VHH binders against Probable cysteine protease atg4 (atg4). Designs and how they scored, part 14

Target 1, 320 residues: Probable cysteine protease atg4 (atg4), of Schizosaccharomyces pombe (q9p373)
Amino acid sequence: MELMARFLERYLHFAPTNTEPPGTLIWFLGHSYKIEDSQWPEKFLYDSFSLITITYRSGIEGLENMTSDTGWGCMIRSTQTLLANCLRICYPEKQLKEILALFADEPSAPFSIHQFVTMGKTLCDINPGQWFGPTTSCSCVARLSDQNPDVPLHVYVARNGNAIYRDQLSKVSFPVLLLIPTRLGIDSINESYYDQLLQVFEIRSFVGITGGRPRSAHYFYARQNQYFFYLDPHCTHFAHTTTQPASEETFHSATLRRVAIQDLDPCMIFGFLIRDEEEWHSFEANQKYFADIVQIFDSEPQPVETHDDFVLDENVEDHL
Short names: E, the ipSAE of ESMFold2; O, the ipSAE of OpenDDE; V2, 0.75 times the mean of E and O plus 0.25 times the DockQ between their complexes.

## First folded at step 3 (VHH)

Design f1 (framework vhh_7ubx_2; at its last look DockQ between E and O 0.01; V2 from the best seeds 0.00; counts 0 for: pae O 12.3 > 2, grease 27.7 > 24.2, SAP .697 > .668, placed apart)
Fold by OpenDDE, look of step 4:
Structure f1 (fold): chain B 320 residues (1-320), chain A 121 residues (1-121)
Amino acid sequence: as target 1 above (320 residues)
Amino acid sequence: QVQLVESGGGLVQPGGSLRLSCAASGFTFSSYAMTWVRQAPGKGPEWIATISSGGSTMRDDSTKGRFTISRDNAKNTLYLQMTSLKPEDTALYYCATGYEDWFGELLYDYRGPGTQVTVSS
């Protein structure tokens, strides 16, 4: 049996039952798959598998007094996942290994867990080994991007009120990753945001959501109606370094996982990739469909310091 | 708040049986794959079984045929029926929300505190 066939079998085995009728759509990072029968579209499964998933790692060297990010690194890893897939979308000509190298588990990698930890401490006074919140994660990504101009991606983080300011954005060259840390409720997502949340998956520039689970973070990349598909970072693999690369397989998820919108944590990061002026105009035009998630203004009226008001519960995930 | 609470562990003689339970709360239980894992002192964690909407899978070793995973979605409870228990089955048994991935690694979001199973004459 071909690897793909076995993979699909595996996916189907662990995937929830597809109970949606034929003709329904799965939205996958701004494009859609049509359900033709009661089964999952193979292309959807393949594309899901093909996504980069960056998980917990062990055997990490140079990470303070730690050797693993298991139990605390899920937001960072999910954010890395978002960024990695964003880069893949932005630069499809780049080899996977080149992209993964940016996230290597070594201090010198620009978007390494080491860099996140260091930046978290610097920007937000988060101690090594502590959970990152959405805002902190976004800030780290933005700063790390700024520190690494050789990575051809600018990061713009929405400020207070989930606002994008045109005058600020105009100073940044394309491509730009927009990161919008937001809270769409208290304990759960407020139903008033449901339609908008569903709509963002239909936006061409959409590159995923990070967070979205209580006391944990995942990368959400697709939806079928009110179910959201996600990549799970909560698996520990051996560290990936330039000199000792991890197996490529460890960067793919062989399980299809979804969660109902009602079970989502309201704290999350929305990502949108804007590659040129045309895409910006398109994004701006479509912003009305998710206006409570993202606001666009001409200029920031007053400097506002954003603080991470969300801390994930430190679950001592003992190595199972 | 998501909670998993294992129960049913204890001391049992070789050849005996135990039924472990995991009470789940704080999430839509039926929407998640559930897994049993165990960890013996000085050993790494061992995946035992996973049950999803697509069915169940178990480790392919001596536990196969002796252990059975099941769930009651109405009760938000996961079960592990263990029979013909052996001293080698002595471990802390955990319930987790998660999957065994293609590579044999356990993916999970939440884990309970565990229930101790001791098989001894």
Scores: ipSAE 0.000, ipTM 0.265, lowest interface PAE 12.3, mean pLDDT 86
Fold by ESMFold2-Fast, scan of step 3:
Structure f1 (fold): chain B 320 residues (1-320), chain A 121 residues (1-121)
Amino acid sequence: as target 1 above (320 residues)
Amino acid sequence: QVQLVESGGGLVQPGGSLRLSCAASGFTFSSYAMTWVRQAPGKGPEWIATISSGGSTMRDDSTKGRFTISRDNAKNTLYLQMTSLKPEDTALYYCATGYEDWFGELLYDYRGPGTQVTVSS
């Protein structure tokens, strides 16, 4: 039982110093903490520590010709981290060990690295060992979630860039995880998006951002002004399996980490968990605060002519 | 040796008041957040309130108008002042170090054995 205090002391050992003025709020997955002095709020530290972090693993069996995802798996691991925390929020009656079993490093686990690698090849022609892009990650998690009815969650991936269509959502059952893969700039985040990006962290349905450059993907869960707190997949532990479970400590961050908005890669996946109709209406009402990041329309536009069906591509002249 | 010892429980009439105490020893009490939790017969644990090392409080909405958490670092003691007690407040009340985490689990290093509160006529 003395272990929790020791882990928290180690968690803060290399943590950044709070540089923001007293009274500055920290926004954590849509909830705020007020800093009264130069120290971090204790509740914020406990909450940050409690988040599930899924990192690189070694000793993995059945992963093609590889035994580790070190060096290439960071986007998959950060996406798994977003999904794991989303599922734990969605199903508070499930024990941590039940959630972690869904992400075991074995082919039979619904959201395993094996399943992501197989699905990345099937859906996007990404070979095992190659880095995943945000769109590939979103497509994989949507398909894998649909294949796991034992833990219901519909994953809706934004279409035509960053658009969500009401008529498509009306056809699915809650809970829904909205994933919006988008790019907020070229080399860095365009400053025109700064205010809206900050507002996203204040939304109650917000369940995090997965994003970053190749080999530097992270899960972002909180902000203080223009500093973003994140979980880092870049440490390697032994594989987690149902027969040989990894230590629970390997699913928690070793330290508090943050990065300035100016140093962020513009490539992001925004996650929002909508558990029922009331939460959907709340999300719609708040969308005006981040309208350039997420767009909502009644229905999807008709396909352009270049996407015509085969029958429409047949020319009479081709047969003459 | 670390020890948390609750006291102040007992039988009380509906509408009555009780003040629970939690005496801490064997660790630097002033450096820890402290929490009160209750467990009614046949039910799971229910978080009531937490007080930070700095003295700020977080309280459950259903009881915050009737229950007040406080601490006395000079005496290494945590308190829970309960007023307007109801039969549904009947439970074993225990103190613990730490906070309820984001997912509703109490993250603690130490927990007391509890003190029984029974509200009945």
Scores: ipSAE 0.504, ipTM 0.761, lowest interface PAE 1.9, mean pLDDT 87
Fold by ESMFold2, look of step 4:
Structure f1 (fold): chain B 320 residues (1-320), chain A 121 residues (1-121)
Amino acid sequence: as target 1 above (320 residues)
Amino acid sequence: QVQLVESGGGLVQPGGSLRLSCAASGFTFSSYAMTWVRQAPGKGPEWIATISSGGSTMRDDSTKGRFTISRDNAKNTLYLQMTSLKPEDTALYYCATGYEDWFGELLYDYRGPGTQVTVSS
């Protein structure tokens, strides 16, 4: 990607003021940067810019009577953002434009808003133009990924809220994207989750959080103490199609954005990308540091018939 | 208008040392992070090291600390000190503005044509 000579200057012009002291770490998808002075580390700014940001689009064709998802599509766009960045990590040999084609605003693209809307209606009875929740988003991503064998990625959605079962996971091929939809509080994140939420950003397999704001969705990729950096889908660009592709610049954030932990929405999807057995063992070994956010068990319990009736029946029979 | 010109390459025996220079003109050198990249014949480009505008350095572990990046903002010049050279270090070495991005691609504004380094007996 070509970068104009004034990119960093423009990026810093819109960035928030750093409020944390020198020596504070920024955690970005499991890696860290040390603050040396009052300015943002240059590497952190370049890495933040490199993330794909998928936003609202206008001029969309084939989306019933709608031509834009402005105002209603932000959960879909934030979920597309998580998935797009995950796929770019999985397939570094692919060019950015090849990844972006999977998310084109047309019915034939496997991860288009058209496919999400259709799948949301089919799986969860969500009408076109209605808001998507975290559970709907996870279900849609899993089904859409299964339908697209050209870019293999198994999506494992946590069972029974936040549980991952070893026997189920052992039956699927890597790479695996773990999606854990969970709620960390009623109106805001309960303080008992704060430390675990911070620790999630330190995990090498971490690929971000979708959700996290009241009636608004974002993609969160980094934190500095209790500040969380996010990509904002709430701006509108013209539709991206194979015949009229959007400029690649419309898939990158022009500014650094953050929010304090007390302002986060407690509804979240946690994403972890596991590319091989070694990454699984590392994730598993570190899960204890956020055990209330994700749980790992050997096997899923099956419903069983009560033995109270069996014990009573046997005693009655033997009573004779 | 903007130019980056590398020099200091050449033929050296294994175990030897070289110092590469990259002379910059046509832009405010002190405001840019600078990077060294190498490319061997028939292979893709490989990031070596980056130095921020403020002088902080990052380097690729594959060189195992044998290469040191530095800059002189007063002379608009970037340097790469290479020591303990091995035959696998044979490549075209070029400088660029910017950083390797999160996905391993060089994110740059400008790059030079490069200088050849050949390590053989």
Scores: ipSAE 0.319, ipTM 0.661, lowest interface PAE 3.1, mean pLDDT 84
ESMFold2 (binder alone), look of step 4: mean pLDDT 78; pTM 0.775

Design f2 (framework vhh_gefurulimab)
Fold by ESMFold2-Fast, scan of step 3:
Structure f2 (fold): chain B 320 residues (1-320), chain A 121 residues (1-121)
Amino acid sequence: as target 1 above (320 residues)
Amino acid sequence: EVQLVESGGGLVKPGGSLRLSCAASGFTFSSYAAAWFRQAPGKEREFVSAISSGGSTTYADSVKGRFTISRDNAKNSLYLQMNSLRAEDTAVYYCATGYEDWFGELLYDYWGQGTLVTVSS
């Protein structure tokens, strides 16, 4: 109790001022907290603190010619953060220590930075030390999840932009993590997406957003009106391994952080956890509230067949 | 500030019933999860039953079907209805409150002083 009380006190000391009126709701991964006065709800602060955050690490062994992901690993770390919290929600019977072992900074861990770097090269031709894009990160999570059946989770990455296909989902086993890599504007989020982006936080299956431009990925888990609360990977701690586990404190944010919607990067990965058929039907029913962010269709359009020997002859006869 | 006071313990014969109460003060009881634990002489403290702030309940296998946990937020009170009592239920019973984190892990920071339940003939 002493440890949690001290951390909560420090967390509050550097927290932003709550400027919203009493009665305003905070939406946290599809659940709401009501602000009864001008202070942050204690339950909200505790829940925010309890979220797993995976940050930059140093002293990493076996990572090609590098010992740290500082300066290039932010998208990988924010993606690991989304996946870790998703797995913790999916498997509440597993202890925090067991979830964190899956993300150990060693080649044998299923979702290690080593595995992401290897898969980024294999699937997307991204060299070690290069920034990951949102699509690359999603592809890596999907492949690594498929390669580790002892941690059951099918990762479905949206196709043709932001589309989910029912016939593809019907062939996979639950639980399913839906990942939608998308861009909601050019330099900033287009205001036409604001209402739908706010609605996403109210959906029960919602498990977070990662920001997507190189050097700027964060994990967004809650909102209060047009303010978004986030976890930041831009803090370096010593590597977490099975032989030398990092302190649990290094997997929690030191401060409560928020940013206004106007200041967000438009590149995002939206995550939704679907644990069974009933949750899928609920997700389908709610999709109308964010239809420009996620589209659902029965089947994927098939590519047009092309002949390998096709040659376009552009010679024109002067007189036929 | 936070105080939990148990009452209702006593001596009962096997097969009898008791209702334990826990009065909470110094905090907004309705916002917290609450639970009953027990400790028999020379044994470890064991979980008996819990109730979330939303009213969902959990029971240890040894008491399921015999014990019922409930809360009255208007009275800032937690209850444990114990039926079909056995000699093995003899213990000091403690009420506890705490935060359930986002992942469902319950950390009990506040404890009462306990009430003795003796089941014997």
Scores: ipSAE 0.087, ipTM 0.510, lowest interface PAE 5.0, mean pLDDT 86

Design f3 (framework vhh_7sr4_2)
Fold by ESMFold2-Fast, scan of step 3:
Structure f3 (fold): chain B 320 residues (1-320), chain A 121 residues (1-121)
Amino acid sequence: as target 1 above (320 residues)
Amino acid sequence: EVKLVESGGGLVQPGGSLRLSCAASGFTFSSYAMGWYRQTPGKQRDLVADISSGGSTKYGDSVKGRFTISRDNTKNTVYLQMNSLKPEDTAVYYCATGYEDWFGELLYDYWGQGTQVTVSS
């Protein structure tokens, strides 16, 4: 894309060097890039800049009593970013404009901020203008995806913490987006999770992490050693609507941002896109490398159900 | 090291009141969210009420208007004032503490051992 070439030229002019040893791999959504000659791989830069970034917007109409999500919308925007890039991977035949239309800042768009705000209230009792948590975000994505059959995607949210149940997945049609909201520590990521967290970026089905930085929700898409690259929603542009589309550059980042693993917030949503049964088997085979982040079981334990209703009439009839 | 000790449970008649207390130790109480959950046999734990480190409160639909959660940071204690008690409020009540993430999600990692509340007629 011409816009991406401009971003690439600018970045290389001001920050041309990568100081890691030659042969170091950068893992990007399950794909690797190799550094050579102390320079950033141009393909990695191009692909990073090409990712959809959904940021804060202003001039939004129909959003209750608000015109902007600045200051409260970052989790919604980072979740939209994960979903938008997931949909691009899932449906490469769809044009970028078609994907972006699903996230337009208007009530009729399936994955709009309006729909997230409405669903957050309905499912989780979160009032408009309040911060979304990871669990609320996952619940909203699952419900909104189910309500939009025109773009098929089943969203499976991990249960009982980080568990996925085979019998539940066997009942749904591919493609499936697995969302695992989890906590890998208290104040910071527990070092016991470091190796598994690094391994997640190497998994072919990986479509990113939402969360992970104190005071900010970000979308994490790549790593170099223990540094994680992310997209930042904390930039406000004018609302994107079908009648007044926002400029394409407002959906892309022109710079690399990264954070060290030790500076990450431990609260995260992990995303994996499973497009068919073959990809599910691949995911299962690789789960051993990140077993404390994602657990897989055959079936969910069913709790004992109790009925406190006393049916006196039926008891009398039985005795007669 | 984190310890949560519930007290104040017991038997009460419908329409009565109880005040539950949870004494916390082993962490910087004022920095953590506190919550009350309840569990009846065969059901998952349900949110009764929670309070963030900043004092923001949330209530389960079945208890709104009847129960009030509060905290005293000088005493490291969270309280649940329960009014107009109904038989359906019979449950084991658990005190919980956790981290409030930057997105306002309350994640409960530590639980007390629970206190029984029985509302009978």
Scores: ipSAE 0.000, ipTM 0.118, lowest interface PAE 18.1, mean pLDDT 84

Design f4 (framework vhh_8ghr_2)
Fold by ESMFold2-Fast, scan of step 3:
Structure f4 (fold): chain B 320 residues (1-320), chain A 123 residues (1-123)
Amino acid sequence: as target 1 above (320 residues)
Amino acid sequence: EVQLVESGGGLVQPGGSLRLSCAASGFTFSSSYAIGWVRRAPGKGEELVARISGSGGSTSYADSVKGRFTISADISKNTAYLQMNSLRVEDTAVYYCATGYEDWFGELLYDYWGQGTLVTVSS
């Protein structure tokens, strides 16, 4: 508590200078802050600091033949970061340490790196130590959530690219985390997606983007014009376990970071938290602002079987 | 220099009432700040008993004091209040006024603390 106040003080002291003009809005998980001068709004800094950041760890036991995820674990860690913040929004009555225990670096924790590694191999044939792609990360989160009913969150992963089907959602209970793994370009984000990508940050249900390529995946939570604020998993701390908990400050960013839209990797996972029917209807109403990123349909099309008609005509030899 | 000064504590009989005040100097309360009352009983940990946000005037209370305590703030006088009714022996504690930002998850991040005022509920 006192220790966290000291880290927050350092975070505020070393925040970089705001380079955007007064009047510019910052969109943070669907909510806005207005810049009145060349300084960051203090509430924006406090809110950014409060986000859970899960980074690389060392001294991990039971992780195959490895003791650290440094160099390969960034997509898993950024995905854990998105999920941890989502769960904290879902369950404000839970203590921070209870949420962090779900991500402990031990096999028994529901959303541990051990569980992700095991599930990545089982579902997607990704070997321990290999980088996770967005689709693999989403599949792992969905399966692990299903296996842990004591943490009531259904994870729905978009199908057939970026589609969500109403009849499939009607079969599950709220709260639902919608995950949309997608690629918005080849080497960089195609400029045709810029407006929709910016709009996503203004949506109330938005809980962040996990995005990047091998060794450069990050968690994006806010934007100011075409600059995106992010949490970076690329720092290594000692393993967090239930018997030897890591210090709370190791789950918070040391400084504010941002990157320009043209420098973003197009490989992304979009997260939206829907807590009830009212939030679902709001999400449906807003989908028109990002229709190329998320599509909504009533039901999934059935695969079309090709039926070949075969006619055997023995008299074909007598005809022209 | 910023300073928070609590007053209004003292000895009171069970069932009695007290009104605590928290005066700020060198600092002006703003809509971005939340004001909380935190108590610490001898041999026990800290408990946030009441909080008020500046923006909407929304209030929250610990289950142990709901219906008995009322928090309020007068921004023009730079003073926060805690009205304590139907006091019980277990309300005996040092009461601290604290102010700071409420973070995204509803945690009160204390920037400034008072020195505390003792409330003793005894016959």
Scores: ipSAE 0.214, ipTM 0.611, lowest interface PAE 3.8, mean pLDDT 86

Design u2 (from U8 with I99S Y103W F106Y; framework vhh_7ubx_2)
Fold by ESMFold2-Fast, scan of step 3:
Structure u2 (fold): chain B 320 residues (1-320), chain A 119 residues (1-119)
Amino acid sequence: as target 1 above (320 residues)
Amino acid sequence: QVQLVESGGGLVQPGGSLRLSCAASGFTFSNYDMTWVRQAPGKGPEWIATISTGGYTMRDDSTKGRFTISRDNAKNTLYLQMTSLKPEDTALYYCATDSYSGWLEYDYRGPGTQVTVSS
């Protein structure tokens, strides 16, 4: 239609120049697009535009004494973006507005910023208005998903760093969203992870990366060589509520954004959607391509028994 | 019961026209991007066109000037208008919710309708 065509024209107008040679592939959530010339493939542009983007909001009611998450909510919003697109892939028969209602800016919505703020305090002692870290975000998504059986999705957060345990997965029902919070370097991504990070985008179950430092978190959904395409939550729109729904265009990026691998923050949450047993076996088979990012074991090691009380008192590090 | 049923195929001479229809039932048609795909004898599937829920269309460049995709949400029906048909267009044509390599993989696909272009 006219409206959609205008949005795509704006999206293309502010897109970065394609600098890669003809024949270069774009990998988008496990799918590929081939570039034949200097133009971006139209289907790639449409698919990128159609992704749900959840950004900062203003005029929020019931969020303590705050009316906006501008300046502190970026990790929550990028995590909501990953979850929303995951749910859209998992339940394509649901209307877009039904998915968006789950993320309404009101306390009663299952995945609202209100619920994330409350859960962050409960699980990780993060005060309202403080930045979320990747581990906090993953823990919140898992708990909130468990509290909303109306939209079936078990969220499994990797343990002991980046490990997934087969015996734990055997106890849960599909579909499962695997979330792996990890750090691939100190100040920047260690070059030893480059190949594995690139391979992740080619995996069928891949549903994106939420990554970045506080105040700079983004959702990464595609790559072209060592350039990563992302959705940016740093744009403020009026609150989305059931009584005053925000316009649909506020859930789509206004432009195509790209960043080089060397400029990425090493803190990341990798997402993979496993819809059934066959998809799990495919994921296991593909793990060899990213074995330093995700580890798979049969069972979680039992704690070593000790009778030295001093050893327990010396534990000064808790994973947040 | 989810069903996609294609119709409108048949024998046609080069330069001729055909209109294919895809009748959808058992799901909310208006919520899905819809796609036409074809598979010629001895070849893999080839994406032809997609139409979004809002009516925006994307078409393969090799057929773009000759084929037009459209939809009627009130009738839950997808269409492909084909003109200036060539022998190379001979294929099984089927509709799907999204049958090419994009982030939304198709969940439903019809059995197809055969188009044969003879000289």
Scores: ipSAE 0.012, ipTM 0.343, lowest interface PAE 9.2, mean pLDDT 83

Design u3 (from U8 with S101E Y103W L104F F106Y; framework vhh_7ubx_2)
Fold by ESMFold2-Fast, scan of step 3:
Structure u3 (fold): chain B 320 residues (1-320), chain A 119 residues (1-119)
Amino acid sequence: as target 1 above (320 residues)
Amino acid sequence: QVQLVESGGGLVQPGGSLRLSCAASGFTFSNYDMTWVRQAPGKGPEWIATISTGGYTMRDDSTKGRFTISRDNAKNTLYLQMTSLKPEDTALYYCATDIYEGWFEYDYRGPGTQVTVSS
C-alpha cells in the first residue's frame, strides 16, 4: 500500500506540464477526458497509472545463455504490454495476477519472452538477443494465441501491409485483436498521415500502438492534440515467475510520459479489440476516417501466375 | 448478474460522521477498481474517490482529509468513511465499477444511499 502510494506520487510529481489550451480533450483508448486548465484530470492520471507496463527483466532462467532482455527486448515487452492491456479490457473479471501469469518470465507461460524468442527464431530467423521488428512481433502474437486456445482471444494480423479481409475474419470467433503493422514514413511520420493517426485514438475499439526503432519501442495509449502518451519498457526489474512473483508496482509506469508527433518513429503496430459483430460493424463504419492506416476488403487477391518457361528458337536469331 | 447496493446513509448533524457501504455481487469484486460518486440536488454527478485492485486510492481535492475510501475483498464490500460533514456534502452517494465499458461512464452503479447534512 505504502509502496504503491509512493510510486504514484512520483508519477504525479514528475508529470509533464499541460501546455494545451483549457477545454482540450485527451483521447485515451477511444475515450475522452476534458482538461480545464494546467491540472491533469484525476481520472486520467489514475487510468494511465493503472495500465499494465511490462518492462525489461533480469535474473531470467532458461533464456538461452542470457539472464536479461535489457538492450534488445523492448519491442517484445511493448507488444506484451499491448496484449496484456487488451486482455485486461476484454476480461475485466480476471484477476490482475492471472493476466500477468500469461507473461511470466518462464518457458511455460503462453506469452513469455521465452516463447517470443523461440517463435521469432522459428518464424523469422531472428536469433535470441536480436531486436524484433513489428511484423515479427505480430506474427509471434498470432501464432502463440493459436497455440493457446485456452486464452479466449483470437489475433488477426493485417495482410499485404495493412489489409483486413472479411472472409478471413469471418472464420475467427470474437473477441478478436486486430494488429496492423505498418510504416507511416521513412525517418519520421509523413504529415499526410497526421489527421488519420490522431483519429485512431478516438475509435472505441482502439487498444494502443506499439512502435519504435531498435532499442526504442514504446506503447502509446493516449493523445492530446499532437502529443502522445506512452509506456516505456526501458526499466529493468527482477524476473516475474509463478514461483517468485514480482511486485505489482513493477508493472506500472513510474512517470507520466509524453512525446510530440514530430518525434515519433513511423514504424508501428496498431491494435484494435473487436468483441462482437456490433463492434465490427462500428469499426467498419469508422474506417473511412483512417483509410490509409487500415484497409478492409471482402477477399484477399489470388496470386497472379506467370509463365517464364518459353523455349528460345535459334532460328529466330538467324532471321534477324 | 452484476449488482451493487449502497447503505449507511441518513440524516446527520454538521460535523458528524458516517460510514457508507457498498455490497457487491455477481462478479469477482477483488478484480475491479471501485469508485464512489455523489450527486447533489440539481447538480451533475461528482467523483469522490477510486480504490484500485491493489488498494491504492485517489481522491477529489474538495473532500481530501475528510473522506477515506477502503475495501474488504473477503466481504465483497466497498466503504466510504466520511468525517467533518458539511451541509454541502448533502447528496445521493453511489458506488460504481471501473470496467472497460465504464471507463468514462460508470457501467455498473448502485441505486445510491442518501446523505443529508442538516441541523
Scores: ipSAE 0.000, ipTM 0.144, lowest interface PAE 17.9, mean pLDDT 82

